# VH-VL binders against Stromal cell-derived factor 2-like protein (SDF2), part 11

Target 1, 181 residues: Stromal cell-derived factor 2-like protein (SDF2), of Arabidopsis thaliana (Mouse-ear cress) (q93ze8)
Amino acid sequence: VEITYGSAIKLMHEKTKFRLHSHDVPYGSGSGQQSVTGFPGVVDSNSYWIVKPVPGTTEKQGDAVKSGATIRLQHMKTRKWLHSHLHASPISGNLEVSCFGDDTNSDTGDHWKLIIEGSGKTWKQDQRVRLQHIDTSGYLHSHDKKYQRIAGGQQEVCGIREKKADNIWLAAEGVYLPLNE

## First folded at step 21 (VH-VL)

Design j5 (from q4 with heavy chain S100T)
Fold by ESMFold2, fold request of step 22:
Structure j5 (fold): chain C 181 residues (1-181), chain A 120 residues (1-120), chain B 106 residues (1-106)
Amino acid sequence: as target 1 above (181 residues)
Amino acid sequence: QVQLVQSGAEVKKPGESLKVSCKASGYTFTDYYMHWVRQAPGQGLEWMGIINPDSGYTSYAQKFQGRVTMTRDTSTSTVYMELSSLRSEDTAVYYCARDTRNVGWYEDYWGQGTLVTVSS
Amino acid sequence: SYVLTQPSSVSVAPGQTATISCGGHNIGSKSVHWYQQRPGQSPVLVIYYDSDRPSGIPERFSGSNSGNTATLTISGTQAMDEADYYCQVWDYSYDVFGGGTKLTVL
């Protein structure tokens, strides 16, 4: 199944099987932006992300997402954008990944390059991909490092500049909009 | 082997701008962030900002926001730092310094330094 | 903003152990890095992540960090260790350097 702009998807971390998750709980005294974590359950309304183009491009709802495209990922429930910046992540000290903005406010910190592993030309369900942040060059990354106090067993999600096995993600569950012809 | 080679010393007047270059070799230029740090005579180290040479994305120390601009040229593996509206207290040695591969938030290799003297 | 405090100077006899402190509020929760700067030269990293040594740094350099104090320790101090030493942390979006400590070997 093709991933199209407008699709609402869960992104599963390949190695740990945790889904990219967020909710209206800010990071502590650090950035103060909405936290992003890996969540262990498959039934979670806070793990849906809407695939959106960068403003000012010609892509529209139902278009396939090409390898190498710059995209945004909007958290369905809170309407904030998956975001990164030059801030240390809480557990490992890597690049912080957060949610920022709203339906009308987005900046370049919300821009991610889709990298399809292998020779695929368009993004499909269960395909191995990486998401590289445009500003920081960090790959969306997770690992078996968990928060202890908050959100029982949720994993740290961060950015890492080096390609690692732990920055592979799959589009898993979702509502996939039909491909334009 | 990693080398960071900076441009030569400069003498400036108050109100002018300075621009220091830092040419990198011995590693993949776009894989590592670059810091700029200065040191006034007889004083300690003062961080100015950081650039991602891959994207050109920058973040500056609050003190220099509005006066500093950091750029790069990937074809020559060179970063630049420009400081405008110079004052005598901007007299310092200016260093470029490399961060680590996965961002360690410290400077593992330093350029030789560029002395900029601001005098009337 | 976050402040790192170092003594202005430390004197040690050759062969003795030198200790250089770096004070900061809750610095034990941060990663502390140390630089050596010999007169007329660029800084050189000697300790990172509190206690790790870069390749080429002698084992007589060590570091620790707990509570409100990080410490650089130089055992068997030699004349060539005479230099300024700076501690540093990354505080959210900023590098923060200590004021520096002049180590004199006499």
Scores: ipSAE 0.675, ipTM 0.880, lowest interface PAE 1.6, mean pLDDT 92
Fold by ESMFold2 at other seeds, last read:
Structure j5 (fold): chain C 181 residues (1-181), chain A 120 residues (1-120), chain B 106 residues (1-106)
Amino acid sequence: as target 1 above (181 residues)
Amino acid sequence: QVQLVQSGAEVKKPGESLKVSCKASGYTFTDYYMHWVRQAPGQGLEWMGIINPDSGYTSYAQKFQGRVTMTRDTSTSTVYMELSSLRSEDTAVYYCARDTRNVGWYEDYWGQGTLVTVSS
Amino acid sequence: SYVLTQPSSVSVAPGQTATISCGGHNIGSKSVHWYQQRPGQSPVLVIYYDSDRPSGIPERFSGSNSGNTATLTISGTQAMDEADYYCQVWDYSYDVFGGGTKLTVL
């Protein structure tokens, strides 16, 4: 199944099976931006991310997402964008990944390059991918380091600049809009 | 092996701009952030900002916002720091310094420094 | 705005242990890095992440960090250790250096 712009998907961390998650709880000691974590359960309404193009490009809802494309990921419930910046992450001191902005406010800190592992040309469900942040060059990353304050044993999500097994993600559950092309 | 080679010393007048280059070798230039740090004569180290050479993305110390511009040229593995509207207080040795591979927020290798003197 | 405080100087006899402090509010929650700068030279990293040594730094250099104080310790000090020493942290979005400590080996 093709991932198209407008699809609402869960991103599963390959090694831990945790899904990319956010909710309206800011980082306390950090940037103050909305926290982003890995969630252990499969059933979670806060793990849906809408695939969006960068403004000013020609991609439209229903278009396939090509390998190497720059995209944005909007958190479905809070409408904020998956974001990164030059700030230390709370547990590991890597690059902080957060949610920032809203439906009308987005900046370059919301831009991620889709990297499909292997020879795939377009993004499909269950393919191994990386998401590399444009401004920081950090890969979306997670690992078995957990927050105590967040219920459900959620794990740190951060950015790191090195390719590692822990920055592989899969599009798992979701509402996949039909391909236009 | 890792080398950061900076441009030579400069003498400037107040109101002018300085521009220091820092050429990297012995590693993959775009994989490491680059800091700029200055040191006034007889004084301590003062951080000016950081650049991601891969994207050109920058973040500056608040003191230098609006006066400093950091750029890079990936084809020559070179980072540049420009400081405008110079004052005598800007007399310093200017260093480029590399962050680590998986950003550690510290400077593991330093350039030789570039003395910039701002004097009438 | 985060401030790191260092003593301006420390003196030790050769072979003695030197300690250089770096004070900061809740610095124990931060990773502290240390640099040596010999006269007329660029800084050189000697300790990172509170207590780790880069390759080529002698074992007599060690570091610790707890509460409001981080410490660089040099055991068996040698004349070549005479230098300025700076502590440094990354505070949210900013690199912060201490004011520096001149170590004199007499």
Scores: ipSAE 0.602, ipTM 0.862, lowest interface PAE 2.1, mean pLDDT 92
Fold by ESMFold2 at other seeds, fold request of step 22:
Structure j5 (fold): chain C 181 residues (1-181), chain A 120 residues (1-120), chain B 106 residues (1-106)
Amino acid sequence: as target 1 above (181 residues)
Amino acid sequence: QVQLVQSGAEVKKPGESLKVSCKASGYTFTDYYMHWVRQAPGQGLEWMGIINPDSGYTSYAQKFQGRVTMTRDTSTSTVYMELSSLRSEDTAVYYCARDTRNVGWYEDYWGQGTLVTVSS
Amino acid sequence: SYVLTQPSSVSVAPGQTATISCGGHNIGSKSVHWYQQRPGQSPVLVIYYDSDRPSGIPERFSGSNSGNTATLTISGTQAMDEADYYCQVWDYSYDVFGGGTKLTVL
C-alpha cells in the first residue's frame, strides 16, 4: 500500500525489528529535547508518526510520497517533529535524533530526504527506505545498543553519515490515508 | 594525502571583516565536517564553529554567534570563515580542521593556519 | 560552560615518562582527544577516544580517562616530544579545549 501525506505509520528498523518511538521524556545527558528510541514491542501508541510535507510545497493530504522527497515526521501523541542537529547521541556519540517543536513550530532540523532503495518511484508499505537528514546529512540509524536505567530495553536511535545496513527502515503498521486521484 | 591549504596572512583594522579560505584535497570534501579553531598569540586553542560542507549547515560557538559566518563552495572544495566587526582581541592564527567520516567530534587533520592581525 | 584544566608546564628528563593531566567534571563520561603542537606548527592529533593512536603516532604515547581526570602519557620521552599539548572534548554541542601544557625535555 502507498504511503501518503497524512498517513500515521510505524517505522520498523529492518535489522532489529524495533519501531521508532518517542515519549515526553527528555534526554537527560543530551540536548534536553524529547528522546527518540527504538521500541521492542509492536503494540505501542508512541510509535505512530504522521507523514507531513515541508511547509510551502504543493503536496496535499493523500498525495503519494515520491522518491527523493523532503518530508517531516510528526510524533502523533506529542505533536513534536522528528529532528536532528549537531549534538552527540547519548550512547554512541553519533548524531542525536530527537523530537522538537510542535504544530506551529518547525524548522529545517525537521527535514528528512526519503531515499527508496532500488528503483521504486513512490513510498510503499514494507519497502526498504532510508531517511537522510537535510541539515546534518546523517541517515536515521539504530543498533543493538540499549538504554539500561532510562528507557530500559529501548535501543538508541541516532544519525550517521555513512550508508549502512542499520539505516534501513520499513513503513509497517499504520492508518494509511487513501491515495488521491 | 589529505591536505587543507589556507589563504595567506592578513592585516586588518578594527571594524573591518576577515575572510579565511581553506581548500581541501585528497578526500571527498562533502563527506566530512569542518571545524574552525583560532589561537591568539601565546594563547591556547579556541573553537569557533563547525560546518557540514554537504548542506552548508553550521553551528557556532556562543562567543562568536552573530559575528561569524561559515560557508563553502563544493565546486572548489573550499570552506570559508568570515568574522565581522573585528577588534584587537581577534588577532590570532585561524585554522580549519577536519572531523571524521562518521563524525567523531575531534579534528584529525589541520590546515597550516592563517595569521590575521587587527591593529589601528 | 564546560572547562578543561591542564597544568601550565611539565618537565621531564630524556627517557623518563611524562604525564599530562586534563581535569574536568565527570570527564570520564566523555571521549578525550589530545593534540601536540610544536612551536610555529599546526596541532597534530596524537590520541583520540581517550586511548587510541592515529597511524604514525609512536606507541610510547598513550592515554587514559576515568573519574574527573584524563591523562596523556609519553614513555621514553625524547627531545622531539617537546611541544604544547592540548586535551579536547566535545561537550554536547561545543568543542572544548584545555588551556595547554608545555612539555619541556631537559
Scores: ipSAE 0.721, ipTM 0.894, lowest interface PAE 1.3, mean pLDDT 93
Fold by ESMFold2, fold request of step 22:
Structure j5 (fold): chain C 181 residues (1-181), chain A 120 residues (1-120), chain B 106 residues (1-106)
Amino acid sequence: as target 1 above (181 residues)
Amino acid sequence: QVQLVQSGAEVKKPGESLKVSCKASGYTFTDYYMHWVRQAPGQGLEWMGIINPDSGYTSYAQKFQGRVTMTRDTSTSTVYMELSSLRSEDTAVYYCARDTRNVGWYEDYWGQGTLVTVSS
Amino acid sequence: SYVLTQPSSVSVAPGQTATISCGGHNIGSKSVHWYQQRPGQSPVLVIYYDSDRPSGIPERFSGSNSGNTATLTISGTQAMDEADYYCQVWDYSYDVFGGGTKLTVL
């Protein structure tokens, strides 16, 4: 099934099967922005992300997401945007990935390039993709490094500038809005 | 072989602007962040900011916010640092310095430095 | 803003061990990097991530970091080690350098 703007999806890390997760708990060290982690459970209301276009584009709800498109991902429950910036991630010291802003506040730190692995022209469910942050050039990445306390059992999500197997994600579960055309 | 070659020394008057270039070779230019660091005569190292040559995204030290602009030209593998409204205190050697491939937050290669003298 | 404190100078006899400190609040929770700068030259990375050596840096250079102090250690100090040494961390959104330590080999 096709991923369209307005769809609410879970993003599964291919290698570990953890889903991209966030909740209203800031990083304890560093930026103080809302934490983003990999969550081990498949049933989790905090793993839904709404696919949104960048402001000022002609893309609208129900349009397919083309390979190479710049998108935003809004955390459904908290309304904050998947974000990255020049701050060290908590465990590995890579690029921090956080949630930032709200429905009316978004900046270029919320912009991600969709890269479809293989020859696909539009984003589909269960397709191998990467999300490359526009400002930092870091790929959304996760690995088998886990938090021990507040986010115990959840794994670090960060940005890595090099393509690696650990920056492959799949659109797994979700509410997929029908394709306009 | 990694090399960062900077533009030559400059003499400036207060109120003018400086613009230093840093040409990179021996690696994929857009894969590595570039720092700018200055050093006043007889003093320590002072970080000015960082640029991602891939996107042009920058982050500046608070002291220089509003006076510094970092840009790049990917076709010539060159980073530029411009500092406006110069003061005598801006007399320094200005260095470009490369971060690591996957962002280590340290500088593994440095340019030769560019002396900028600001005097009346 | 975060501050790194280094002694202004350290003197050592040839062949002895030089120890250069870098003080900072909770610096043990940060990754510390060290640079050597000879007179009239650009800085050169000698230690990163507290204790790792770049390729080409002699084994006599070592580093440690715990509590409120990071340390650069040069064993078997040679005349060519005479230089200024800077510690550095990335703090929040900023690169922070220590004030530098002049190592004199006499």
Scores: ipSAE 0.704, ipTM 0.883, lowest interface PAE 1.4, mean pLDDT 92

Design j5 (from q4 with heavy chain S100T)
Fold by ESMFold2 at other seeds, fold request of step 22:
Structure j5 (fold): chain C 181 residues (1-181), chain A 120 residues (1-120), chain B 106 residues (1-106)
Amino acid sequence: as target 1 above (181 residues)
Amino acid sequence: QVQLVQSGAEVKKPGESLKVSCKASGYTFTDYYMHWVRQAPGQGLEWMGIINPDSGYTSYAQKFQGRVTMTRDTSTSTVYMELSSLRSEDTAVYYCARDTRNVGWYEDYWGQGTLVTVSS
Amino acid sequence: SYVLTQPSSVSVAPGQTATISCGGHNIGSKSVHWYQQRPGQSPVLVIYYDSDRPSGIPERFSGSNSGNTATLTISGTQAMDEADYYCQVWDYSYDVFGGGTKLTVL
């Protein structure tokens, strides 16, 4: 199944099976922006991300997402954009990944390049992909570093500049909008 | 071996702009962030900002926001720092300094420094 | 913003141990890095992440960080260690340097 613009998907970290998650809780240090974590459960309304094109492009709802495309990921419940910048992440001191903005406020810190592992030309469900942040060049990354008190059992999500096994993600559960053709 | 070679010393007048170059060699230029740090005569180190040579993305110290511009040319493996509206207190040695491969937030290699003198 | 405080100077005899402090609020929760700058030269990294040494830095250089104080320690101090020493952290979006400490070996 093709991933199309407008689809609402969960992004599963391949190695740990945790899903990319956010909620209306800011980081206590660093940027103060809305926190992004890995969540262990499958049933979680805060793990849905809407695939959106960069403003001013010709892609529209229902179009396939090509390998190498620059995209945005909007957190469904809070309407904020998956974001990164030059701040240290809370546990490991890598690149902080946060949610920022709203339906009318978005900047280049919300832009991610889709990198399909292997020879695929368009993004499909359960395909191994990386998301590389345009501004920082950091890959969306997670690892076995867990929060202890505030988000116990959830794991750190950050950006790192090196390709690693821990920056592979899959589009798992979701509502996949029909492909335009 | 890692080398950061900076442009030569300059003399400027108040109100002018300075532009210092820093040519990198001995590593993959776009894999490492670059910092700029200055040091006024007899004073300590003062951080100015950081650039991602891969994207050109920058972040500046609040003191220099609006006066500093950092750029790069990936074809020559060179970063540039430009400081506008110069004053005599901008007299300093200006350094480029490399961050680590996966951002350590410290400077592991430094350029030789560029003395810029701002005088009437 | 965040402030790092260093003594302006420290004097030691050759062979003695030099201790250079870097004070900051809750600095023990940050990663502290140290630079050596000889007169007329560029800074050189001597300690990173509180206590790690880059390749080529002698074992007589060590570092610690807890509470509100980070410390650079130079044992068996030599005349070649005479330099300015700066501590540094990354705070929020900024590098922050201490004011520097001049080490004199007499």
Scores: ipSAE 0.735, ipTM 0.895, lowest interface PAE 1.2, mean pLDDT 93
Fold by ESMFold2 at other seeds, last read:
Structure j5 (fold): chain C 181 residues (1-181), chain A 120 residues (1-120), chain B 106 residues (1-106)
Amino acid sequence: as target 1 above (181 residues)
Amino acid sequence: QVQLVQSGAEVKKPGESLKVSCKASGYTFTDYYMHWVRQAPGQGLEWMGIINPDSGYTSYAQKFQGRVTMTRDTSTSTVYMELSSLRSEDTAVYYCARDTRNVGWYEDYWGQGTLVTVSS
Amino acid sequence: SYVLTQPSSVSVAPGQTATISCGGHNIGSKSVHWYQQRPGQSPVLVIYYDSDRPSGIPERFSGSNSGNTATLTISGTQAMDEADYYCQVWDYSYDVFGGGTKLTVL
């Protein structure tokens, strides 16, 4: 199944099977922005992300997402954008990944390049991909380092500039909008 | 072998701008952030900002916001730092310094420094 | 903004142990890095992440960090260790340096 703009998807970390998650709990250190974590369960309403184009492009809801496209990912429940910047992540000291902004406020820190592993031309469900942050060049990354108290059992999500096995994500569960093409 | 080679010393007048280059070699230029740090004569180290040479994205110390511009040329593996509206207080040695491969938030290799003197 | 405080100078006899402090509020929760700057030279990283040594740095250099104080320790101090020493952290989105400590071996 093709991932289209407007689809609401869960992003599963390939190595740990944790899903990209957020909720309105700010980081206690670093930026103070809304935290982003890996969630261990499959059933979680805070793990849905809406695929959106960058403002000023011609892409519309239902269009396929091409390899190499720059996209935004909006957290469905809080309407904030998946974001990164030059702050140390709370556990590992890598690049912090957060949620920032709202429906009407977005900046370049919300922009991610979709990198499809292999030869695929458009983004499909269960395909191995990386998301590289445009400003920082960090790949969306997770690892088996868990928060102990505030978000117990959830793992750190951060940005890492090196390609590693732990930057591979799959679009797993979701509501996939029909392809316009 | 990692090297950061900076442009030569400069003498400037108040109100002018300076521009220092830092040419990197011995590693993949776009894989590492670059810091700029200055040191006034007899004084300590003062951080000015950081650039991602891959994207050109920058973040500056608040003290230098509006006066500093950092750029790069990936074809020559060179980072530039420009400081405008110079004052005598801007007399310093200016260093480029490389961050680590996966951003360690410290400076593992330093350029030789560029002395900029601001005098009437 | 976050402040790192270092003594202006430390003097030790040759062969003795020098300790250089770096004070900061809750600095024990941060990663502290240390640089040596010999007269007329660029800074050189000597300790990172509180206690790790880069390749080529002698084992007589060590570091620790807890509470409100990080410490650079130089055992068996030699005349060649005379230099300025700076501690540094990354705080929020800023690089912060201590004021520097001049180590004199006499």
Scores: ipSAE 0.726, ipTM 0.890, lowest interface PAE 1.2, mean pLDDT 92
Fold by ESMFold2, fold request of step 22:
Structure j5 (fold): chain C 181 residues (1-181), chain A 120 residues (1-120), chain B 106 residues (1-106)
Amino acid sequence: as target 1 above (181 residues)
Amino acid sequence: QVQLVQSGAEVKKPGESLKVSCKASGYTFTDYYMHWVRQAPGQGLEWMGIINPDSGYTSYAQKFQGRVTMTRDTSTSTVYMELSSLRSEDTAVYYCARDTRNVGWYEDYWGQGTLVTVSS
Amino acid sequence: SYVLTQPSSVSVAPGQTATISCGGHNIGSKSVHWYQQRPGQSPVLVIYYDSDRPSGIPERFSGSNSGNTATLTISGTQAMDEADYYCQVWDYSYDVFGGGTKLTVL
């Protein structure tokens, strides 16, 4: 199953099986932007992310997402964009990953390069991928460090500039829009 | 083997701009963020901002927002810091300093410094 | 606008232990780094993440961080340790340095 622009997907951290999650709760430190975490449950409406192209590119809804494409990921419930910037993450002091903006407000901090592990040409469900942030060069990353007060039991999601086993993600559950082509 | 070699001392007049270069060697230039820090005579260290040489993305200290520009040239492994609308208070030694591989938010290697004197 | 406070100077006899404080609100929740700057030279990292030493820094340099105070400790202080010492943290999006402490070995 191809992942197309407009698909709403859950991104599962390969090693821990936690899903990329966000909700309308800001970080208590760092940027104060909407928090992004790893969530342990599979049934979670706050783990859906809509795959969107970068503004000003030729990709449109229903197109396949090619290896190496720069994309945005919009949190379905809050409409904010998966975002990173030069702030320390709350637990580990890595690069902070947050949600920011809305349907009409997006900036370069929302841009992620899709890196498909192996030889795949387009992004498919259950395929091992990395997401590298364009501005910071950090890979979307998670680990077994848990929040205590904010979103207790959920794990930190951050950016790391080195490729690590802990920055592999899979598109798991989702509502996949049919391929145009 | 890590070396950060900065351009030579400059004398400027108020209202002019300064531009300091910092050439990196002994490591993969685009893998590490670069900080700029200045030190006025007899004073402490003052952070100016940071650049990701891979993307060219920058973040500046609020005090310098609107006056400072940091750029890089990956073909020469060089970062640049430009400060405009100079005044006598901008007299300082300007340093480039490297962050760590994963961003440790500290400066593990420093350039030799560039003295810029602003006088009328 | 996070502020790090250091004493302007510290004097110590040769062979004694020097301590240089770095005060900040809840600094114990932050990672503190320390730099040595000899006259006319660039700063050199001597402690990072509160207590870790870079390669080539003598074991007589140590650090701690708790509550509202981080401390750089130099045991067996020598004449070559005379320098300015700066503490530093990264506070959200800003690099913050203390005002510096001049260590004099008398």
Scores: ipSAE 0.708, ipTM 0.887, lowest interface PAE 1.3, mean pLDDT 92
Fold by ESMFold2, look of step 21:
Structure j5 (fold): chain C 181 residues (1-181), chain A 120 residues (1-120), chain B 106 residues (1-106)
Amino acid sequence: as target 1 above (181 residues)
Amino acid sequence: QVQLVQSGAEVKKPGESLKVSCKASGYTFTDYYMHWVRQAPGQGLEWMGIINPDSGYTSYAQKFQGRVTMTRDTSTSTVYMELSSLRSEDTAVYYCARDTRNVGWYEDYWGQGTLVTVSS
Amino acid sequence: SYVLTQPSSVSVAPGQTATISCGGHNIGSKSVHWYQQRPGQSPVLVIYYDSDRPSGIPERFSGSNSGNTATLTISGTQAMDEADYYCQVWDYSYDVFGGGTKLTVL
């Protein structure tokens, strides 16, 4: 199934099977922005991310997402954008990944390049992809390091600048909007 | 072998701007962040900011916000630091210094330094 | 803004052990890096991540970090070790240096 702009999807970390998660709990030590973590459960309304184009481009709802496209990911429940910047992440000291902004406030810190592993030309469900942050060049990354204060054993999500097995993600569960013709 | 080669010493008047270059060699320029750090005569090290040479994205120390601009040219593997509205307290040696491959938030290699003197 | 505190100077006899402290609130939860600067020269990294040495740094340089104090230790101190020493951490979005310690080998 094709991932299109406007689709609401869960992003699963390939190695650990945790889903990208956020809610209105700010980081205590970093930027103070909304935290982003890996969540172990499949039933979680806070793991949905809406695929959006960068404003001012020709991409529109229902279009396929091409390999190499720059996209934004909006957290469905809080409306904030998946974001990164030059702050140390709380556990590993890598690049902090957070949620920031709202429906009317977005900046370049919300921009991610979609990299499809292999020869795929457009993004499809269960395809191995990476998300590289435009400003920091960090790949969306997770690992088995967990927050102590968070119930349910949620994982740190961060950015790192080198391609690693731990920065492979799959579009898993979601509402996949039909492809435009 | 990693080398960071900086532009030569400058003498400036208050109110002018300076622009120091730092040419990198011996590694993949866009894979590593670059810091700028200065040192006034007889004083300690003072961090000014950091640039991602891949994207040109920057973050500056609050003290220099609004006066400092860091840029790069990937075709020449060179970063630049520009400081405007110079004062005599801006007299310092200015260093570029490389971060690690997967950001370590420390400076593993330093340029030779550029002395900038701001005289009345 | 996070502050690192170092003594202004430390004196040591040749062959003895020098210790240089770096004080900071809860510095034990941070990664501490150390630089040596000889007069007229650029800083050189001598310790990173509290206790690791870059290639080419002698084993007599060591580091530790616990509680509110990080320490650079130079055993068998030599005349060539006479220099200024700076500790450094990254605090959220800012690089923070200590004020520096002048090591004198008498």
Scores: ipSAE 0.731, ipTM 0.895, lowest interface PAE 1.2, mean pLDDT 92

